# VH-VL binders against o27280: the designs that were tried, part 244

Target 1, 266 residues: o27280
Amino acid sequence: MDSMNVPEVLEIKRIVEESESVKTFIFSWDFRREVRPGQFVMVWDFRDEKPMSVSLIDPVRSEIGISIRRVGEFTDRVHGLSEGDLLGIRGPYGRGFELMGRDILLVGGGIGMAPLAALADEATARGMRVDALVAARTADELLFLDRLEAAGVNISTCTDDGSCGFKGFAHERLLTLEENHDMAAVCGPEPMMFQVMRILDERDVPAQLSLERYMKCAVGICGQCCLDDTGFRVCAEGPVFWSQELSRVREFGRYRRDPAGRRVPW
Key: E = the ipSAE of ESMFold2; O = the ipSAE of OpenDDE; V2 = 0.75 times the mean of E and O plus 0.25 times the DockQ between their complexes.

## First folded at step 10 (VH-VL)

Design Y22 (framework fv_marstacimab; at its last look DockQ between E and O 0.84; V2 from the best seeds 0.00; counts 0 for: pae E 5.0 > 2)
Fold by ESMFold2-Fast, scan of step 10:
Structure Y22 (fold): chain C 266 residues (1-266), chain A 118 residues (1-118), chain B 112 residues (1-112)
Amino acid sequence: as target 1 above (266 residues)
Amino acid sequence: EVQLLESGGGLVQPGGSLRLSCAASGFTFRDYAMSWVRQAPGKGLEWVSAISGRGGSTYYADSVKGRFTISRDNSKNTLYLQMNSLRAEDTAVYYCARRSHYGSFDYWGQGTMVTVSS
Amino acid sequence: QSVLTQPPSVSGAPGQRVTISCTGSSSNIGEGYDVHWYQQLPGTAPKLLIYGNTNRPSGVPDRFSGSKSGTSASLAITGLQAEDEADYYCQSYDSSLSGSKVFGGGTKLTVL
């Protein structure tokens, strides 16, 4: 039975302040409706709906978490909410991450660390060794470090400005990491993901990448989510793709799409 | 200090099978992806197969896909290549090679000769 | 045939400079993938000579240098010596091929 397309009105149980610009909203969840890392939900504030990646999946506590960065009108309104307030949630939607092998490298940029934090929990619970490269422009934008440490993840950090860890970009830090991995998962700005993908390709590390592209739709309804060369719909066939699929897409890392589906340079 | 030693080569009839081994020493074997690279007599280098550090991911050149199987035993620091349905075109010196974090083949074994002939 | 093109041979006298080209396409070197170079002395296994376009492993003389521009790379050898006589191979990654790790056809360097 498919009841995922009907919004369920849920109470905000807890709010975690991840940074000045990011909050995680935690809800009770009925896990008869399955949720996997890499999937997203539609968040409805009774005015607008927006897709948000699931950042916490906790069947023991019967909770999910949704991490939201303040970037515009909708997210500003949601950030103004308090514990006890209500939001509508539809989903989950999309293809989640696939785990394989004995160890995994997570490479996250900014808010892209959110779906990877949920993946870290699942990988750790399966007994995989988890290494995380957490990247941001500044130390204030590094996310989930305490949560990853508590989960037993081996953490490396880098910031563009050198305010924490390695000074430089994620791909530059990755070049100094000598250990191989059975797989990797990458989420962040597309230019960062493209650079990281090339290095992982050369190292014989299969990678899954999660696209942060803007969407207005759910369950594959919106054709604006399509990639030019492959015809993939991010909300139906993504947001998670293997690197081999993305390396064949001419626009990956070169262009993005605006809300109207038009090409815009990075 | 890093050493790679191949063995298991020899003369085999077309359609036959061989299993190559590569004994590794001088580094933490499980931390590196490994590859097999071959070279036909008087010809250039051709990448054949690759395996991730803990063995969870494998890759094959189109010319050997479905016939060759790469594997590793990290407890024995050994890389393997199981070669089935061998053809005359598979005749080559087979090298075991380590993949660096830069994507290069930074260390190579001495090679083992595989001859597929009647 | 190889997707990375090298001249089959190059020659020089002791003390001279020689260059070996490696010509690729938009799916490999042009896409931004690194180029690595290997030296194979007669009767021996290949040895890593240059990695990541420009870097030398410990023990490789600074007479050897690598460069990359556009869809091509080159290996330069200055102060050519008799012991440099060998086959030289470039290697990169190609996103359009299922095999993905690609070698050039090799260049035989003869020291006159």
Scores: ipSAE 0.686, ipTM 0.859, lowest interface PAE 1.7, mean pLDDT 87
Fold by ESMFold2, look of step 12:
Structure Y22 (fold): chain C 266 residues (1-266), chain A 118 residues (1-118), chain B 112 residues (1-112)
Amino acid sequence: as target 1 above (266 residues)
Amino acid sequence: EVQLLESGGGLVQPGGSLRLSCAASGFTFRDYAMSWVRQAPGKGLEWVSAISGRGGSTYYADSVKGRFTISRDNSKNTLYLQMNSLRAEDTAVYYCARRSHYGSFDYWGQGTMVTVSS
Amino acid sequence: QSVLTQPPSVSGAPGQRVTISCTGSSSNIGEGYDVHWYQQLPGTAPKLLIYGNTNRPSGVPDRFSGSKSGTSASLAITGLQAEDEADYYCQSYDSSLSGSKVFGGGTKLTVL
């Protein structure tokens, strides 16, 4: 069994083009290394290493999938790879989502739908009713709609430009949804997550939110993933936090930190 | 029209128990979180407890944790508050209140009086 | 001891404007949570007056208005009428009090 601190070099088994800018890379996986929705892995392209959320967890086929949006040099290089090429993977790391009750709302913005797609599969397999609010800038950036529908998820969409579904932001669409759920799981741009969290708090819907921060060690030692005012480490105490844990975090939704540790507005 | 009707209040000794009910009509009950809010004689409003629309999550003010239990029966459109180990400080009018999707209490019942005295 | 602070009383003459303040903190109003206002006439249940900081439910006259800035909110009543004599409560959510809605202490409005 490989150490979680050392990357295992794995062959890309399949590549699924989810959109023009998002690909899912599928690997064979030994599920003695248990993986839960909301956990992340460090993906190593032999030059650099970045955290990526697991979007597919399939113990029956012995596969995991990792969805990656093309946003810079690392992700451009990874998107240039083919089936049969190699990547290093270490992990999984972090605290995943906890399911509760029988009725869950997923709110995902852009690539934030990736870990929520994995959660949706688990929730529907457990017999939960799953509603998903899937948000993007444009219709062609809405992710995982066919997969969610096939899993029996009830989908609402919104796009900033109105090209599909509700025209507007995810939190504006959320205000028009009449049902309240036992819990919610939220992942996407942090300003969106802050607005969604506020609404869910006011509705007495417990929420778990998945955060992104700069990571280096992934095991809680280096301090690069710390949150202001609490000392929470996203890689150790997160990336999934309950909304009440985040209520103590001044920076959530208000600013982020660059790799040098400086405050930068969202 | 939305209607909420509380019942089950009364006079009870310290350490005793009461079960409040709130009958709901005029809306799809399971779609709304519900709360109990109380008001001691001559005092302001105090939130007591909340329950999600499907009933999977419950919340309590610190003053009542471990003594009060909120529940709902969505097949009967009824909200409940089981109050145990009652204290004189629990004396109040207890309101059933519906939570709007904006987080306000948009509809209130008439209230039911709970008096805890020897 | 209230998380949201309101003046205990305000008064005004008929036709005048009065304002009722609601002062919170960074864990409630300052975190972006909405403020709602309730009117309670003597011997009756509270009634929603303003929701989402500024919105009036159907049937509430436009002489009632709400606003929010920073960590505080205000309810303004113009054209004061004898019928407006009541207790007024603000309410918000406080993220430091898991699952808690918090009310202000209430303001008794006296119409002179």
Scores: ipSAE 0.253, ipTM 0.693, lowest interface PAE 5.0, mean pLDDT 87
Fold by OpenDDE, second read of step 11:
Structure Y22 (fold): chain C 266 residues (1-266), chain A 118 residues (1-118), chain B 112 residues (1-112)
Amino acid sequence: as target 1 above (266 residues)
Amino acid sequence: EVQLLESGGGLVQPGGSLRLSCAASGFTFRDYAMSWVRQAPGKGLEWVSAISGRGGSTYYADSVKGRFTISRDNSKNTLYLQMNSLRAEDTAVYYCARRSHYGSFDYWGQGTMVTVSS
Amino acid sequence: QSVLTQPPSVSGAPGQRVTISCTGSSSNIGEGYDVHWYQQLPGTAPKLLIYGNTNRPSGVPDRFSGSKSGTSASLAITGLQAEDEADYYCQSYDSSLSGSKVFGGGTKLTVL
């Protein structure tokens, strides 16, 4: 570990309430340090540190955004912060998404839409056509719809309870969509991603999927985010993987390992 | 009505080249991935190549990698297969097939015969 | 030799029930990829018979049915008719072959 991995203390410039459980924290960013959609940063609240995906990349305003879902003690503390408060940020880390082709499909579930929203901005800025399948359990959990629409993204929604859009799961809705995309990016619950990947493979659509694992060091040293069989480190070789890479990962869509190294089923 | 019509087959010597075409009609061509599937005389079906709807992604069987090139012109609703360095084992009826949203081949052409012989 | 294994031939009398097996592995059928079935009448192009394991396209009689379990799939034909004499192929996707579409070796069905 060197000075490059020391958190920079940054002031929260702005907070956007995305939903009841999700807030986006915006920071000033020196873009001499490049950041790509799909990469993550380590967020430090001076007590604990957690990896978070970058959900906004704005070189014009020199800002980045980090969307955080309230799910535990750390995120509870962070959600209690106000504009002007401080957080430690180190990174970015990991492999981000690659863009290829003319038409791109985004498939996101819940907070998984965070990195995809950033990718959507980049893709549309490049003149690409972007279709997004946004999935959630309920309508009130659908994220970034207005933002995506404003960017020119064609949105399809899917909810488990049918409160908005297609009633069912993302992979079910996907079967009803056109297969004319040159590339897909996927992020959400791993069972969802597993099913979506299968369909995309069958459709000859190259897919990149962003995984979530317990990450401690973020620099590929501790090994806590290693995937079985391959030895892939989610923080180093990922979190974005190609579908062909994940096809070699036995645990994908089946289980993950907890901080103690035990298998935990999805 | 969905229609697929292959053309370009014929007799060619080993090491030669041939270009197959598949004219599609009756559906929005760009919205579907397309594949070539071949069948040697008296043998089973073998997938050869696939291309995404917009043409940005291509796939090949190991047996044809480096020798065959799949492409499409969506403005002409036409699928192509450029076959170079042809071998005797490439002798087959070549079918163009539409890939359905379910990953199956829901429509097939009648095929065009390619014979590689000295 | 085929990634998916089918019996080379099956036979039955008119009115009988026959089944054609398609045995795969953990990298195709066992991975969760769908199995599709095709019928090829003599001298004709293949025709989609079953898609997505169990679904019938329009025009396919309900005498034809598909199923999948574990690493294998099966095509069942009830009320066998003379016109059912053909070659039948199963097809799936294999993740271990760089994203290849894979066919079974085919099964010749003879109606006695």
Scores: ipSAE 0.797, ipTM 0.901, lowest interface PAE 0.7, mean pLDDT 95
ESMFold2 (binder alone), look of step 12: mean pLDDT 92; pTM 0.937
OpenDDE, look of step 12: ipSAE 0.611; ipTM 0.841

Design Y23 (framework fv_marstacimab)
Fold by ESMFold2-Fast, scan of step 10:
Structure Y23 (fold): chain C 266 residues (1-266), chain A 118 residues (1-118), chain B 112 residues (1-112)
Amino acid sequence: as target 1 above (266 residues)
Amino acid sequence: EVQLLESGGGLVQPGGSLRLSCAASGFTFRDYAMSWVRQAPGKGLEWVSAISGRGGSTYYADSVKGRFTISRDNSKNTLYLQMNSLRAEDTAVYYCARKSHYSSFDYWGQGTMVTVSS
Amino acid sequence: QSVLTQPPSVSGAPGQRVTISCTGSSSNIGEGYDVHWYQQLPGTAPKLLIYGNTNRPSGVPDRFSGSKSGTSASLAITGLQAEDEADYYCQSYDSSLSGSKVFGGGTKLTVL
């Protein structure tokens, strides 16, 4: 019995409404299966399965949390579930974040704060100084602010529309923050992550970036992980990648690919 | 008042080693990334190495990778550059520089001369 | 070879305007990375003159200005003075296979 690859049917113990469109589903978890921030699980509703980042890791309570944004049929069905209902969970999968140094910057956009919230908990538990730049289109899409504040995280916010904090994009806010950090972790929309990566590279801050579209590569259902669009292919376990790897990928932040592999602008 | 003072330069033979120091004062040293930048006689500036404020990350130019090691001691406000396997092409004035505003170098030391010759 | 190209020398008379170019590529200035400028007087350490393309540190006179367009940047000096005679370096960041910081080859400004 491979505990990473066998789905376990788990009862939804608790549901937290994070926003109008985001819920965190909490399950009892046997921590003999180690889970680290940045990893994901496959969530099975007995029709389809989808990868979801782990947003809460609590070994003391023996619980994990999975935060899900409502964006389509699968997530709409899952959002319709109640405490006591069942979901299939398998994993964890993927490369988790690595922590180094004493000071970390977290930069999260929208639902990208989910894996970063779990990372913030681990970093603070290790005694690290944690600064979080939480970005969203509007105030209603800023996630986990209360949880981050309770953990002792130093929070900066920005919204595209100015409804909370700095009015502007994450990279524009980051330019006004001149603090040096030993490392950074970034998760959010790909165009945001690209702009943030450029600034962190200039500042010599090593950054780890979590890319949703590479979660399937980590479970082996993507035949190849393409990090070089000149014809070289490097099979790398996602979803977390170093900034120096992504700076060499021409499509990162500039275009995506359709099912035929053709370049499509963001 | 921000001050950076380099020391440790001198004449060494090819294949030799030298350790440079940079004493910093007038600012919270641990909050700033630091770099070494060199200048060969009559030539331009070349970035050599960088270290993050808390010391968790180090970076090197390809020309020195594997031979030079940057480090810092934040309790002593001091930056170091350990230079091994020195070559004639490493002959230069070595500057200690503080990284600031948009990754510019806002303060520089006076430099220390390293000459690699027999 | 420097990844940022500057003319090796420029000259002007007192009171004139001179410009010093810094030409990069898509992996540095063209990718959106900022350009900084340094002045090095003979026998001294470099001094930050312009940062973030257009900004002046406290104490730098308005005669010095920076600009950036496409893959290139320029330093302009108006009302040229004898004490401006120095070497000038541009600096940016390159995301390709070079180190994190790159300098131009330098430009010697001669005041005639």
Scores: ipSAE 0.008, ipTM 0.500, lowest interface PAE 9.9, mean pLDDT 84

Design Y24 (framework fv_marstacimab)
Fold by ESMFold2-Fast, scan of step 10:
Structure Y24 (fold): chain C 266 residues (1-266), chain A 118 residues (1-118), chain B 112 residues (1-112)
Amino acid sequence: as target 1 above (266 residues)
Amino acid sequence: EVQLLESGGGLVQPGGSLRLSCAASGFTFRDYAMSWVRQAPGKGLEWVSAISGRGGSTYYADSVKGRFTISRDNSKNTLYLQMNSLRAEDTAVYYCARKSHYRSFDYWGQGTMVTVSS
Amino acid sequence: QSVLTQPPSVSGAPGQRVTISCTGSSSNIGEGYDVHWYQQLPGTAPKLLIYGNTNRPSGVPDRFSGSKSGTSASLAITGLQAEDEADYYCQSYDSSLSGSKVFGGGTKLTVL
């Protein structure tokens, strides 16, 4: 029922400044409500509610972290908050990442590294070998490098402008990596994810991709369940999808819709 | 020089089982996804199964799903296909093939004949 | 079910040009997946002839060329020689078949 999903008002315990535009808000969390990497929560500032991926899951400290990029009015207001201030948190929602095999590749673009940072922690704790390709437009937008390094992750970077690591896009950097993986997890801008998915498909590496746009769709007052044209429910079937599932979604990376709702090639 | 050599083919009765092997040499085996492709006598090529380089991902054609199991032993540079519940329509030459650019198959073994009869 | 369709046979005289078509659908070639071509001489394993629509592996003569347009691809063979007599298969990838590699039915080339 809807009443079972009312926001819990939580105190901001700690704020970590990840970059000029990204902060991680850390809350005490009761792990009787399980949370897994790849899931999201609804963040309520007492005016608007927005979905945000969980970026830190720490049962030992009884904490979760939510990383938020400053991009508009809601996120500007949230970035103005201090330790001790209150936010409403509802969730978690959605399908999390599944881990399989011994070796995993993470490919993250910008804020897309947030859910992947939580996944990296779980994968390393399980004894998996983790390679992360961290991509951004510029060096100051590369996120979680110190945290990934501390966790024992093997890191490759690329920036569009060449200000850190390989100069180029994530898919161009991925083509220079000389290792097969048992699985991959990908999160970032949709054009990046589409190009990366094509390469991973060519390598027969099963990939899970997290689609932020599916999290933002809402059909009811709770906002946790949304059906798009493919029939995916965000709370049950997304935001994380296997590449074989996304290969059937013709709009992913290929098409946009005009005002009449017709598919138009890019 | 890349070489793929299949073995394990033979005559089996319907409902029986057979395991095919493919011995690989001349390349770093663990870095390549591998496939089995079959060809019934006088017929065309049919992709059967694929496995990722490290073995964490497997794929099957609908015609063999639930009956065949692809696996690999990277320490021995060997690819396997375990075939169970064999049917007459599984009669074919089975090729081991290496995945290359754009999901093409750049090297093929000589094939091993599987006959399901009687 | 989507299938790659090839003519069952094609023929030409020595020195002539022949083309072998491979017709797909929106779930394979039409979706942007690349087309590859294989030559199978009698009694032998298939050999990669063209990959990625237009590329030739080392050792393949330039008489063989590939092209792709819309939902179809073609293999062109110029200056036909007797040793070109073989079966030719196109291959792509089909998203509607749970991401399966898919082959055309094959075309028997006869050099008259």
Scores: ipSAE 0.008, ipTM 0.433, lowest interface PAE 9.8, mean pLDDT 83

Design Y25 (framework fv_marstacimab)
Fold by OpenDDE, second read of step 11:
Order: structure tokens, then C-alpha cells, then sequence
Structure Y25 (fold): chain C 266 residues (1-266), chain A 118 residues (1-118), chain B 112 residues (1-112)
């Protein structure tokens, strides 16, 4: 294996509490190694390793941020860490988002907003108009609202319980928005992305969607994240895909494969 | 009131070129994708081409790819269809249509007739 | 050879109920894309009749209704009137045709 695949041990510079279940860990970063919104890194806590999206890219401060949702044993351990503690980081990996046009729509659900927040920063820095539909189950799960607002993003919120913004799902809220953007970037629960993609297709808005699959090697070798029919590897050809690419992936929005390779429904 | 008005149709020989225009009014033009839909005499509707609201993306039916070019000028609220290498089977009434946010064509022009004949 | 299949013609007497079917596949209607319906009166441009499977634009009578199930959709017209004599087209999106908007072949409705 290439030395590039050896984790670099980095000190946690800062920790930002985004919500009850989400923390952003900030690290010093050497930007001689380019990183793009939509790419991911492998985070190693010296016991286990998990892929995480980059949610902050700050060349001025020479920092990156990784937002992690507390969902299991690994993330429980990571959430127990403090500033000054160490983590192993290798990457970045995968295909990130491409920016095109003048106006961009971001549609994010839950932790899916992580890579989109980074994309929003880049887009606004380029002078693009950015509209963001931020969705969550409840108001307290909405992520990055202050950050997005500060960046000049036009925000619409959507919550399942109606505790903030539109009551309903992201695709339902999207139907009520009247903008026709040059492109869209989507990240969140796959059922959400599935529905949102259909609407964007019908609107003739080219869309990029970031998929989540079980990734082991992150370098396209193990095949654990391979999508049926196409042979797309989420870690190599993705995690960001164009809607036209995903239209060829029959499992999209329908099922995924668990670590044992078994089909599990969404 | 939303209005779409096509122009530019006429008689042209096979291999010739023609440029259609569609003047739009009564709505924020840039916020809507637009399409051309044609209908041969006595036949059904056939989608021809589409363009996103800001003009950043274009789409074509296989039957016209490489020959037709869709474009728009949002400053003039006008949609265009440049038709090159015209064939007899391109003979049809050409409609401009606004794409709704549901993916339907919610408004149509009156259409302009294009006849390709020797 | 339309992607969406409609009966070439249907007929009914005034006051009757008629149904027009639109049969698609797993790459369009079955994929979850919306079905829309258009009415084209003789010598006129098409008019949106039903959008988003079941919704009626302003001005469309409630005797027109749309439905969708599986890979097919249906337009129902109750209380048939002479003015309903027209061609009717269903329309959807097909993911297998490079983002094509697809129409049915059209159905000629005759009021007897």
C-alpha cells in the first residue's frame, strides 16, 4: 500500500457542538494536499476506522472540519474525546462535488448537511447564489443554520414534526419552491435523496448526490461499497454521483448491502 | 397572465436551417425550464428539447441530437430553437412550453408550423 | 411506438364515465415519476389537464380526475359532455432515455 494510505496522527484543535448528537472536530491541515467538498476521510481512533465527510475547508486558517454523528460504538468513543486528543486521519478520498453555473440548490438531511456546508462555503466564496433546503426530523437536529446564514446562504428549513419551517419531508418542501437552479447538490437519507432526485430530473436541474455505503478500504480495492449492476465503487467513483449515473443503479433508494454483503432495505 | 408566442416557422428544403423563437411574458422567465414539443400533422406529441431555467443545461431527443440547438436569453425572455440539417420527418407544429415545478408543461404557445419539403 | 401506451380511441355518451389508460414501465411511471395529462381540442394547442398524478389546475372541472398505480396511470372523466371531445395525452419522465420527457400516443375521445 502507498504511504498515502497511512493515517496521519493529528491533534484535535477544536470541537464544535453542532447538536446533541453531532460534533465537528477541527484539525490543522496541510493544504498542499487538496481536499474538495464531498470527499471523505478515514478516521482512525486506534481501534477502528470509519469514513467521514469533510464539513469544513478553511485554507485561511489551514484547517479542516469533520462532522460526526453519534450513532454507535466508534462514534461514542470519538465523541468522548477532548481538544488536544489524537486521531488518525487518512485521505481525502473519493469524488467530490463539482460546481457549475451561477445559482446552486443544496438539499440536505440530517448529517447529510456536513459535506453540503463545505460546498456552500466554496460556492459563496465564488460569488454564486446558494439556496439551501435543510431538513431534519426535529428542529434540534437541523445542522449548520448559523454557519450557512453567515455565509450568505438562503435557507429554507423542513422538519418532520413541523417544529421548524415546513412540516413534512424535503421533497415535499422542494415542490413548493419555485426556483430553477443551474445545479443541485443533495445529501441525506437515501429515501430522501431518491425522491428529491426525481423532482430535480423533472425540473431539468442537473443534480449531484452523495451516497453512503459501508466502506472498508476507501481505495476501491475491497469492493465492499460496490453498487449492483454498475459496479460503481462508492469510495472510488463516488461518493458523489450525478443523477444520470444513479439512474443506472437499481439499488439506489431501495436497498443497501450490510458489512456481510446482505441486502438490507432502507 | 402567462403568455408564450412562437415565431420563425415556415417552408424549408431538406438540409436547410430554421430558427424558432418563443417570446415569454407574465412570469419570471429564468425561474422556469422551457421545452420545445412538436406535433406532426395528424400525429401525437413528441418532446424535442429542454433547457434549464438559467440555461446551464440542455437536453435533446435522440431524433434531433446533433442537429438542433436549444438556447435562451433571459434578458429578453426569449427561448430559441436552431434547427439545422432539417429532414422531412421534422415537419410539424412546434410548441414552446413552460415546465412547471411538478414536471408538467403548464403553459403552451399557439405553435408555429415548420414544413420541410422539396 | 410511444414509450407510454394509450388506447387509440375511447367513446362514451353524454353523462357517462370514461377512462383513459396510460401504461408505462419501471423506468418511468414505475420509477416514481409524475404523470401528467393534457387535453387537445381540435385545431388548438394542448392544455394541461392533470399534473402530479392527481392535481387539477385552476379552471379544470372536478369531473376530470387522475390516478396512478404501479407502472400505469389513468384519466377518468365523469359526466361526459360534448365539449370533452378531444385528444388526450399522458406524459411522464423516463430515466432510461437520457432524461427524456415522454408522451403517450394519445387517445381520441368521441362523445356519441
Amino acid sequence: as target 1 above (266 residues)
Amino acid sequence: EVQLLESGGGLVQPGGSLRLSCAASGFTFRDYAMSWVRQAPGKGLEWVSAISGRGGSTYYADSVKGRFTISRDNSKNTLYLQMNSLRAEDTAVYYCARKSHYGSFDYWGQGTMVTVSS
Amino acid sequence: QSVLTQPPSVSGAPGQRVTISCTGSSSNIGEGYNVHWYQQLPGTAPKLLIYGNTNRPSGVPDRFSGSKSGTSASLAITGLQAEDEADYYCQSYDSSLSGSKVFGGGTKLTVL
Scores: ipSAE 0.705, ipTM 0.867, lowest interface PAE 0.8, mean pLDDT 94
Fold by ESMFold2-Fast, scan of step 10:
Structure Y25 (fold): chain C 266 residues (1-266), chain A 118 residues (1-118), chain B 112 residues (1-112)
Amino acid sequence: as target 1 above (266 residues)
Amino acid sequence: EVQLLESGGGLVQPGGSLRLSCAASGFTFRDYAMSWVRQAPGKGLEWVSAISGRGGSTYYADSVKGRFTISRDNSKNTLYLQMNSLRAEDTAVYYCARKSHYGSFDYWGQGTMVTVSS
Amino acid sequence: QSVLTQPPSVSGAPGQRVTISCTGSSSNIGEGYNVHWYQQLPGTAPKLLIYGNTNRPSGVPDRFSGSKSGTSASLAITGLQAEDEADYYCQSYDSSLSGSKVFGGGTKLTVL
């Protein structure tokens, strides 16, 4: 019997280096416990537990992948692990992306491409046309380009410094894309997502946006997961929200909260 | 040459129904979101409804939500507006309009008159 | 009330400059949404005049220009001509109205 509340100790089957700061950890997975793009798992290194988005979902191989960016003590320890080492995995949790229509746009910034890569796999497997706008600060920080290309995704890139593709931000590149889409999925830094959402709203393209900040627990117990105006818990009601849900949230794209709950401008 | 041609307007009693059509030509219809915009006699423009290019998403002004249904048939290059439970305040010229890259209405039809009277 | 406010009328003589204002709020123009402008000649459908705050479609003379600042936008018409006599509408998007496209109340331009 499966239980999402009990961490399962899993062996790291394979590690893929996505960039200097990002690795994907691949585990065998029992798909009696269904997992969908946009959902997350709790990763336990036997000291601390942190939420991580699922970036690979492969029922044929019975594998999941979890992409982790090195940003602190926990992720530094996990990056030091090797194939054959053990991690605890609990989940999946959260509301995943919903696919609709035939043509979909993915807009990802940095590590935000991780859950979108899993979504791209599902969308292409369903026969959908997928366009991806992949954004990063520099060319070396663009993620999953080879995987997206192998899946048949139409890729546009942009970098802040102009080292690959369009020189500028994701929303500036989006203004020059003339294709229409049935829906969009967006994941990345919140200021980027806000600007992208605004453009998609004007075009009548329904968008789903993934908010990964403040996810400190798997069941929404932590008040840090709440959004100011709606009381939405990112862990319980997210992390994926439709743009019409986020249009009611005054803090989205304007300020963030530190661990003490104080407002901090972007 | 982009062309939009509305039809289906007419006189109807309050509580009645009408279906408007808009025939599109001169562009790849499925690649553009479409809207209906209305204008009451002597009054300003009011957006009514929008539909995404493939029809996967629909949007409605609060004044018509639950009464009007927007739809499209991309194989026929035709946009529709099914209007139910019509009210006197729905009396207007109804324009079919195409959504541009910036969210503007870049092409408009000539409009079709809907008169709701008792 | 209209969420985008325009003066109901403006007037000018041939060759003069007129400016038509469009005043919004934090939920539309102030949030960063684009402003578009339409010209409606008597008895005709509206025609796109300015899109994306400042851009002109092909065929629109450079006498027409748009600008945006804060919660407001403006349409400027220089070198007024008799054929410019029309109703002018601004249009934006309002996040507070369930994602609605919103029009200003319209401005009737009279060329004296």
Scores: ipSAE 0.264, ipTM 0.671, lowest interface PAE 4.5, mean pLDDT 86

